# VHH binders against Geranylgeranyl transferase type-1 subunit beta (CDC43), part 12

Target 1, 376 residues: Geranylgeranyl transferase type-1 subunit beta (CDC43), of Saccharomyces cerevisiae (p18898)
Amino acid sequence: MCQATNGPSRVVTKKHRKFFERHLQLLPSSHQGHDVNRMAIIFYSISGLSIFDVNVSAKYGDHLGWMRKHYIKTVLDDTENTVISGFVGSLVMNIPHATTINLPNTLFALLSMIMLRDYEYFETILDKRSLARFVSKCQRPDRGSFVSCLDYKTNCGSSVDSDDLRFCYIAVAILYICGCRSKEDFDEYIDTEKLLGYIMSQQCYNGAFGAHNEPHSGYTSCALSTLALLSSLEKLSDKFKEDTITWLLHRQVSSHGCMKFESELNASYDQSDDGGFQGRENKFADTCYAFWCLNSLHLLTKDWKMLCQTELVTNYLLDRTQKTLTGGFSKNDEEDADLYHSCLGSAALALIEGKFNGELCIPQEIFNDFSKRCCF
Key: E = the ipSAE of ESMFold2; O = the ipSAE of OpenDDE; V2 = 0.75 times the mean of E and O plus 0.25 times the DockQ between their complexes.

## First folded at step 1 (VHH)

Design c08 (framework vhh_7ubx_2)
Fold by ESMFold2-Fast, scan of step 1:
Structure c08 (fold): chain B 376 residues (1-376), chain A 120 residues (1-120)
Amino acid sequence: as target 1 above (376 residues)
Amino acid sequence: QVQLVESGGGLVQPGGSLRLSCAASGFTFSEYAMTWVRQAPGKGPEWIATISSGGETMRDDSTKGRFTISRDNAKNTLYLQMTSLKPEDTALYYCAKDYGEDWLYSFDYRGPGTQVTVSS
């Protein structure tokens, strides 16, 4: 289609703030059966509010008390009586000689506490070494990848558990928050060379990262963020970086300037998807893949804003998936807003503005304050 | 505990049809996108199709005209209708719980698979 739509887009900031605030208000009762999701709900809601310039530490400090109760420090029934700690999704199940600590809840709790500026707790109460030892136990000794939690019988990661690039990212992000910066810091807790070997083994032949040689923008973002936190992006070959940039740019569904003829020749084109990003080839555009793809491009090249159509993805987010009545962002133009897409859509827009740190998935100003603390 | 159990595979002649089923339990099936993936001996996994929680489908172009993904939320069951089967469709077919609405937080679960063998 040859209709060009330029500039009616407006961010409905007040509606977005109310959307995220509603999710925090629903936590005390409506999510009783979703204890593991409560950490994610807090993280996405606080992140979204922070993106829209709400002083979350002043307004939502009450959530720190709830989150602190989920911090568990325990002694494993192993030969060395290893002391570990982390955050649990539920306080109900407490099995002797087992731990309900998991990597996703630990990361979301830590990032939320950082956004809420709970620095006194992080500097005085939180046992960073025992957190790092928990991460250490989650590493596969053979592959170098990570699992989300420990097997209660062995107090080690089970060989049959999922151990993809998402858990590599979460593990490294936790260690980074605990103060690891150099290879020597990471080597104290994990086999960094085996981890790097695993990440490199997840490279796809024609660019991008994925599970089992299937390229995916979500896995690509996790792999690149992990390498960035390990200061190891330079270990990627120039050819692989170029191929990955090319692959990511082809994830943007484009009308090629509203030319109907070219849009009809593009197998990935759908008018309702125009400007959005797909996660994999032959898929529909999705609000969250705008974040995963743009974060990946940002980590690979400083010129990413010139290489992709940032105006087109901005218009997709603001005109197609932004809900101007209710606030929030939906997956696509047909669905209602949800917390996950609202957070990541907002994060994608903030990343384009240079206001978001994609490596830790928090606002840039929060990351800058965190970085000045050194021992956080 | 999330559990996925595939069924409906077997030996079929070229040009034949099969309907695969995946029975889901341990999660609210209707809230998650569901995927069919196959793996042939000596090859990596190949994505076939995904169906969203809302029923919207995304399909691989090489199988799009022959394979149809569908779901029955009342029965907590995912289906793959396969027609005009070819020898190259021989593989172990897996049902997978996709990312849902929260890619980073959501854990992927796969069933044990159901074997499809296309031969004379």
Scores: ipSAE 0.019, ipTM 0.353, lowest interface PAE 5.7, mean pLDDT 81

Design c09 (framework vhh_7mjh_2)
Fold by ESMFold2-Fast, scan of step 1:
Structure c09 (fold): chain B 376 residues (1-376), chain A 121 residues (1-121)
Amino acid sequence: as target 1 above (376 residues)
Amino acid sequence: EVQLVESGGGLVQPGGSLRLSCAASGFTFSDYYMSWVRQAPGKGLEWIGRIYSGGSTSYNPSLKSLVTISRDNSKNTLYLQMNSLRAEDTATYYCARDEGYDYFESPFDYWGQGTTVTVSS
């Protein structure tokens, strides 16, 4: 969050708080029918409120009841009668299989419970070992990547989603939340070496991560956060780290400094994008890529704030995508604020101020409290 | 308004080939990855494959030898070529817009209405 040393803050904090609060208030209070978006809405809203210093545990603990009802523990009809658990319910995308246990809903629920400080329930009711076994079943045995959910007829990873760096991140984040820290901890549930092999296979020739040598900043953030949680960032070569830093710095759309020449060659350059980050080459700036790119840079080098134009991205977020009338942040200067971009734009500003933990996508103070309670 | 309209389905004999098309409108087609997903009667959804904006493809390993995905950005059209069709390929085939970025959820945000393919003699 920006604070002035000799002037007022440009952040419209009260409007942002009301924006996130409205999204929680619009959720149905009934127990009938599953809202496929609800878990994601809770996560992004609680995260945004927590970033703006709202005591979410005191104000929004009532949402814990709904989340608790969506925790499912079941026995698979497999050789070992494996007991798994996880969360069903809301996804942002309205797809038929969203009612099954899946990795995104499970991570959203766990992170929301951590932000709401539901630690007694977390330690007593949630069976962390069965959560970890669900993650284990989502790993592809041949390539080590993860899919979002199981096909309950085969008890294997669903064919609906492609093998994806996002699901590698989500899987490892869930295991980390369940207590995995060392390679030995992770190896109890997943094939860590195959996962590392898959992640390394997604390196692009000139830096960054993405499938088929198509670098993407979102997948780069997922890969780097996964490696950070696995204490394996050092496995990246120095050349790849330098190439990735260079690629990420060139994602900042800028008419100034050393990035001026690159921006002049960008066919998608627009003055309204000045200071923002693009997700991949020849695209427009987007509020969420400020977070994904800055998180990636933060994980790769301690000097990241010196290397990128942090004042320009701050100006982009506050002057172009911040909505001073309604609160929230939009994807770009032309669209209305939405929950996803409001959360990640706020997270990007918090990351610049050292107040956000990008690896688990939660405020730093919440991460610190979680760390003290879970003995790490 | 985003619209995805599949076509090309129908009755095909075993061992035959079929090409499905998906006409996209209401968005900049070239900016999006696109996917094909199918659902056999009484079964769950099965992902077939993805095509990236540049034309590179990623397939379900179980289907890789049987299908080819391609796109024509000038026509805003996605294609699925299927060869050596078998009775178990009988399904409703869906075109899906694929954002292909870190959103912590399914990458598919818009789906077509589906087109049915029946493989029988």
Scores: ipSAE 0.052, ipTM 0.477, lowest interface PAE 5.8, mean pLDDT 82

Design c10 (framework vhh_7n9e_1; at its last look DockQ between E and O 0.45; V2 from the best seeds 0.00; counts 0 for: pae E 10.0 > 2)
Fold by OpenDDE, look of step 2:
Structure c10 (fold): chain B 376 residues (1-376), chain A 121 residues (1-121)
Amino acid sequence: as target 1 above (376 residues)
Amino acid sequence: DVQLVESGGGLVQAGGSLRLSCAASGFTFSDYAMYWGRQAPGKGREWVSGISGSGGSTAYASSVKGRFTISRDNAKNTLYLQMNNLKPEDTALYYCATEYSDFYGEELDYWGQGTQVTVSS
């Protein structure tokens, strides 16, 4: 009977709140150079605050005005005069020739609006069909994957951007938010079968997902989340699921020889990484991979907490990467806290506590409210 | 643009030593872990060593443990690999790599062109 020593919450909640709040406050002035990332900043900050039980809708509704201004509706110069909409990262870069709607900013904006409970705007102003059509235009017809950006003037996807599993997830998440729940719903806007084919093509031989048969926890999380949103996790073979679980469990760094996973590849990892998760083999533990790996495990099995060492992960996060002075979480124990790792570190903790929806990457309470109110 | 430029490779006799360098640019060097990999003829790329951003943590492949030492000078944006007691099996093209994460969490692996290390029996 391992007495869960209910030790005092080592979480510095007040400092985390202040940390995320500071980032939101800095948005108008200090991040002028990072206009492209403002939506992400808002998303991570709002998410973090929400995770730490801040009523974000009541306190930070002022950010909605800014986000709303970045919602663009336009007509494509195609044979059908297709109306699309989405969010841009910056209005200043309205260089007449460079205004691009992109998938990441669109998702960040939508999720932020959901977290801020801007349901009126969501239901009355946002054109869900045109948003979905934007996603449609981002799908690669040859591969089923998605480009991240669409030049609405040329109706061409960005040739420079990767079309990896991240954008598949973002695309499907947007569609989900727009009301798609069944395969039939998704098929109205995308070639779901091609997408599924692409995702399946990214399966690695020894489990997990990744490009070029290189498994990666982030890509795995994206793939599994996508499949979950598509209600298609059952398309994975039992063997693949088992292999993936095994692979994920081996990503947890343990100083305590117990999980003799004979991984022959003898990388002596720093004991300081104990309990943390790797993104790939032979890499250092990282705060963000705690979330990616745990989310993946969570999606694959109900017994995920029994399979991994959640206490060690918690210890890793709270004792090593949590910044008790400033709030937030760092990538590792040697770096300063940053917004991305702070959000995902917080999310990992929340996930362990059952308070986080890993499929849409938002707090569970917010997800529940969204699901109840947004009758699509 | 992230750039990695390896140097220091060459021909050495078994039991000899080499020091590899990797000059990094285009990113905040100290914020990212750096890695050495190698590719021997007819073999796939193999992980050799890694070092954290601050240099406080290091890792080695079992095949090089005790012989190789990874280090970094963050002021010079340079990664090093001291290779001692070299063996013919260490003959490979050695690459410097970084795990760069953008603001969106995208992990990009950047590799240099590599430097050839040849160990003669």
Scores: ipSAE 0.033, ipTM 0.462, lowest interface PAE 4.5, mean pLDDT 86
Fold by ESMFold2, look of step 2:
Structure c10 (fold): chain B 376 residues (1-376), chain A 121 residues (1-121)
Amino acid sequence: as target 1 above (376 residues)
Amino acid sequence: DVQLVESGGGLVQAGGSLRLSCAASGFTFSDYAMYWGRQAPGKGREWVSGISGSGGSTAYASSVKGRFTISRDNAKNTLYLQMNNLKPEDTALYYCATEYSDFYGEELDYWGQGTQVTVSS
């Protein structure tokens, strides 16, 4: 509790609370329209409010209870009549329900209900097995990676959706929330060995994870978080861990970093990124990469705060991307705040403070409460 | 979905010039940084140049600095690369890219299919 009894803060907490509240106020409590982003809006908004010490369960629990209507259970047209379930983004669809259930909406809804402390739902309504079977159907049998949804005609993973480390993370996070902990738990629903093989195939020669040997901090965070939830971080060699830590530290833009953005005519523009993180070499700093890079470092070493300049990234977030007049955080200092970067900027600050569970992407206190109440 | 379509490649003699274009759709173009990359035959991908969403900041790989100029027209959703004083070592498939985050917070790297640039002696 290092912030207890602290004096004034550079964080404009009241503005941030209002920013997130405005996004919730735009949602109708019973709207059945075509807005497929409702689960994401709820998740980012209540996560941000929770980070800033709003009791979202007390304030929004009854109002947001309509989220449960987005839980769909259905029977696949296959030889086994497999029962699956998940969350949809819209209740108004002209195609079969199985094709509109997707992994991201399912994770957003589950995490939101955890933050709302809707434990009765987890104990009575949520059919964990049918949900886990949906995750199983999203795994590609040839690669071990995951897609976001099923093709409505084939009941196989969508041929048009991407399959990458992000959906691997989402799939494993859902199973973890449903109670999977050991390899045997996960193996009931997915091919864990194929998944690990896919993740390891995405390692880059000089550290980090990415496609075609091009490391990227977003993919790196997804891979490491997935391995952490699978209790499999030790499967990474010490050399690869060391190379990855080094690569991540070089993503911080500073006088000690490898790359800067420069203008021959305006030195102050090159300095606007100082302290922030980039997602890969020769890229601009971005609020979201502060979270992705710091989370990755946090998972790889207990010394991460000593190894990177957390004071500099805090200054970048608070002085360059925090929007003190409206609340929220922007991608960079040239743009307005948006919900995604506001959530991840807030999460990065909370992670530095030790108040965020980076493996599951929720405030640590919320995770602890869920774990006490809903042990499996 | 995000779509990136490159054009303007071709054969050119050493010392010549080309202008590449990348038409973007499926996202709010002005909110995102854009990049040019290239891949020579049998080699890995190489970052070439980047430009901020507003166009206020640019960056270049040392191999092209002073010869290439990145620009964007946010009213037309189009990214450009002016390539001058081309050398045989610039021969590659050139692609544009962005680090797009959709409303669900799914951060994705999107690339176009690329346009071939071949520089002869």
Scores: ipSAE 0.006, ipTM 0.422, lowest interface PAE 10.0, mean pLDDT 81
Fold by ESMFold2-Fast, scan of step 1:
Structure c10 (fold): chain B 376 residues (1-376), chain A 121 residues (1-121)
Amino acid sequence: as target 1 above (376 residues)
Amino acid sequence: DVQLVESGGGLVQAGGSLRLSCAASGFTFSDYAMYWGRQAPGKGREWVSGISGSGGSTAYASSVKGRFTISRDNAKNTLYLQMNNLKPEDTALYYCATEYSDFYGEELDYWGQGTQVTVSS
C-alpha cells in the first residue's frame, strides 16, 4: 500500500507531548528518593515539550523550586578563599569535605530555568561571577580542556575525570549564559587561547573532530558549537571546513548515496538505516546523530539543507524511530522510545524547520527571548 | 558494571582465518547493537562491523565486506567476528563495543580490552 505524503503532518504531536509529560509526572518528590539524573530528565522533557509548542513556563513552573534548591554557593579552602557556585544533581550526595557541583548539572539547570523563563532568579539570585569562577577552576592549566568537577583535596580539576570536547562545550555554554560574548569576557575566567589550542588539536586528518584520531559527529558538534559561542569559527581553515562538511554529508546512510547529488550506494548501507545519520564511519544510524550532524552542518555552511537529503532524514525519524502508539523517538527501529532520543529527534526536526538553536540546544524562540532580556 | 572481554586473536599468515569472541556482562545484551572495531599502531580507531540487538541487521566497512562475518548469540551474551582471507593490513588490536547515551550530550562507547591480530606477509 502506497503512503500519501501530501496530507497533514506525519508528526504525532499530541502523542509526543504526552510522552514528555509522563516523564515529568513520574518524577519523585524533591524529599523522596535519590534521583541523580532528575536534572537531565527535567531538561530533556521541558525541551521536548517546548519544541511541540507547550507553554512550559505556565504548566511546569513548579519544577523551579526543586532546581533552585540544587544551587550551591561555597567558599574554597584556597589562598584566595574563592567563592564558587553551581548546581548539584542530588542533595543527598553532598559530602562535607567535597563539592558535588558539576558542569553537566549546572548547564542542564541553567537551560531548564531559561526555558521555564525563571529570569528573576537569573537577574537577582544567581551569582554569575561565582558560577563563572567554578567553570574557571574546571579548566586544566596544561591543556586548556575542562573536567566535570573539582577534586576535594586540591580544589582543582580532577586528574581522573575525562576532559574531552563535551566538557569544553558545557564550560563555554555556561560562561555564555553568564554573559560572556567577547574574547575579553571569556579571558576574565578562562585561558581562551589554550582552549582554542586544545580544540584545534582534536581535528582529524580528513575532517571532523574526535578522540583517539577517530572522527566523531557528537564531538564535532561540541567543538563547532563551542567555537560558535566563542565567535571563532573563522579560525578553522577553509580546507578543514570543506573536509568536515564532506565527512558529515557522508554520515547520512542512503540507498541513493550519502549526498543529495550522489547516486552511488553507500557501502555501509543497511535498509533499517535508510536516511538516518551515523555518528562514525561504518556504524548504524541513530536518531541523536541526526541532530549532531545537522547542527554541525548548519554551523559550517548556509547551504546545508541544499547539500543534505533532509527529506530522507525526516522520513527516517518519522517512519522508523517515531513511536506512533506511545509517542517519543527511539535510538533505532528495534528499540523503544527513550527521553534522550525523543528530545534530540524532535530537535533535529525543529532545526530543519529553522526553529531550534543548536549552539545552546534550546528552541530558537526561547534563545531569542533570553538574548533580548539578559544581554541585548 | 558493563564488562566486555575479547578473545581469539593471534598470529596468522596472509590468506588465513581467525574467529574472535566477545563475552559481555552487566547489561541486557539483546537490547544493544554491538560492534567490532580495530586500531593499528599510529592509526585512529576504525569500526569494521556492526550487528543490531536482534541480529536482524548487519553492517561492514568496505575494507572487510565479503571477508568478515559478524554474528551474536544472545542466549550466551557473546559476540563473534569470523575473519577470512586475512591480509597484512588487517593487523591491529581488535575490540568489541556497545554504545550508550549519557546526559553530557552525546553517545559514548563501552569498549573491551582488545585482542591482538597479527597477519604475516
Scores: ipSAE 0.556, ipTM 0.825, lowest interface PAE 2.1, mean pLDDT 85
ESMFold2 (binder alone), look of step 2: mean pLDDT 83; pTM 0.828

Design c11 (framework vhh_h_nbbcii10_fgla)
Fold by ESMFold2-Fast, scan of step 1:
Structure c11 (fold): chain B 376 residues (1-376), chain A 125 residues (1-125)
Amino acid sequence: as target 1 above (376 residues)
Amino acid sequence: QVQLVESGGGLVQPGGSLRLSCAASGFTFSSYSSYALGWFRQAPGQGLEAVAAISGSGGSTYYADSVKGRFTISRDNSKNTLYLQMNSLRAEDTAVYYCAADEYYGLDSEEYDYWGQGTLVTVSS
């Protein structure tokens, strides 16, 4: 964080901690399976507290009990009697021959357990092979992309479900957490070459990644993080990397950089966006895109802090979207703080300070401890 | 109820050393403690200045530039005690030294909720 060594920080750290704590305190301790968003709330809140140096394992370890109850291990109605496992958002839908296990809730639960240091459960109770088999079943055999859950009749990904770079990232992150590192490790569970082919097919003409040849910083971050976890960033051409860096630098809305001449032609340009990042061309700046763009730059070049205006995005986050009265960060200067933007705005600041691991979206200290203990 | 009690202050000559202690009660030091601990000082007629901080786990430390390389912060979980080893003391180190505890980890004094009463360190010949 941007702390002064003498005197008060520009970051209202105590208020941000209380903001994230409020989200955990508002969750009923006796609540069982009636809130499908609780896993995400736990993840963003614990992540935010960890970014602000709270020892979450000591204070919030009681949330592990609720998360552990949402770990489901089941046998599919297929010829092989395949055993899969993962995390559900709700226990209410206990339908025979149907699974409510999905990739986002599984990733949120695993990352929360890592941040809460639930290593005993992670190493002894979680069946990593059955988790990996669930991920395997979510891969589309034709194009190598992933869907979030399985169809109740076929026990495979539904052809009508959304498949995009977000689910590719989630799938690979889960496999990485389960121990996959080499191509051979990933190939045990997924078709890695088809996945790489899909990711490469989502490259846009002028750099970046996106659906339908429309560059988007969120999809770009997901694609680059996926490639980083697969140790495959070097498979990107030098031209595409250079084009993508240039595109990302132009996402920073600024009168003091590469956007200087472009902002004069943008009728939607707002001075209150100065220094922030946009997700797409000719759009407003948003707190979350600071994280997605900076993570992408970090993954593409070691010189990223010299190339972008890190002080300007810091000022945008602290002066425009930081809420000094309530704590937290809003999407823009007009909205109230919300959990998602508070977590990602905090993560962006932590990434600038070298304290955040963007590939797994957790604090760097937590990633280092996990890697050391699990023998990455 | 969290209470912090500093000790170890006194008169020392320039170039000398002192070790300050801060005994904590109302919470237990452990590798999983929720509370980070810090040292702050206030010289006569001056404002509060940060000295050092140590994380709840003890795995991370911060130091103010004015003391880096001369002072060492440490904790002993078995004794529920925070320490500040002060070496190569200078006249400008003369101050009342306070220990502080909070779930916040860093050098911003305004973030800390729990404070000791202070111990005086005087560096003079």
Scores: ipSAE 0.000, ipTM 0.192, lowest interface PAE 13.4, mean pLDDT 82

Design c12 (framework vhh_8cml_1)
Fold by ESMFold2-Fast, scan of step 1:
Structure c12 (fold): chain B 376 residues (1-376), chain A 124 residues (1-124)
Amino acid sequence: as target 1 above (376 residues)
Amino acid sequence: EVQLVESGGGLVQPGGSLRLSCAASGFTFSSYAMGWFRQAPGQEREFVALISGSGGSTDYSDSAKGRFTISRDNAKNTVYLQMNSLKPEDTGVYFCAAGEYDFLEYSGDAYDYWGQGTQVTVSS
């Protein structure tokens, strides 16, 4: 039998470490019968281990060899013979084409290499300018948004590809990792003003970011992180910032909240959600939205921990979605732990402790070490 | 109250085509990502394709890329899977699913609602 809890909620650190370690050990096999991205598994697992103070560079440097094999540098068949590079999710007959390079796999690989301290490769072998040119090719010239990959026939983004705020964030994060800091740095590779115009066009009337005036905390986190990396948060109006803070605080499901009071007489209230965050209005709480909402609040105001119920979200994560026997965090109280929610739940707790850099989605100590070393 | 009803399955020869449909009711369809999953006899359920609530973002399993196309009609609360160049290994029960799409998750999203499935058999 399991023992009764007779004290305050505690993080089961050793179980969480073992949970993330098991995911690395079982690559490339899927644990749960769903498709998985191996590059994402490495990223979430290494990030989770780093949050729980594992020396990942000493223990998991073997994964660097596998990741390095996914780095592709190629010449486009265009008038300028443009050299681009990036990371692929899978090796296609060991000879990937330019179209197999994509923004998410590139970001996951770069962040993983940073966490594994692969600085020699990062500074000597990795062609940062060709990475940045790949990002440049992914920008839509009309809207300023980004697509995930290039069309094989045109060597540019297709009009039917997704160009939402996720890819804006990933593109800017890659450029930031490549050394872009000032507007002049970014302008070498992308149309920064058009990108800013696109991001601003995704503002919702009552605060937050989303599509067609439908606020969403995931898109809000992407937009705010993008603006933070562009040093452009100050371009947001004071009214929009205040409206967004208010909207984010209302995402917390709370029977004791300062912003929103929930009761068991409310048809939409669920006791299992108490303290958690919803991604959008009239939805249930989810472990990942604790991270996306808290990251957004952190980027908007230094007082964010005083404004939201940080103790309640901590208790939601530790008592409702933390799996004390197996380690890891689930989406909600009813589901098993999975890698994505385990990483982001751990990240949310680390963010509350001041130990996580939400803008690049890596531990703060790793970000601090990286920032001392990597510039153009 | 939520219902997902799949249709369009059947028997086809290798190289043939099928279009699956999933009619949704009981929730705000445009607010949910829609996915297609399949399960072959004696095997685990696997991801096939995903489309975001707006229809602006799609994702596919490696086995489906270049052959299958997912689309949706939010006015009709329907998601579609156009399957071309079908192979015997595509045989299975195809399930429609609805859920929240986490934008930094590549694939393997958790889904809130599931249909009962429609049989696809690719046999000569």
Scores: ipSAE 0.005, ipTM 0.294, lowest interface PAE 10.3, mean pLDDT 81

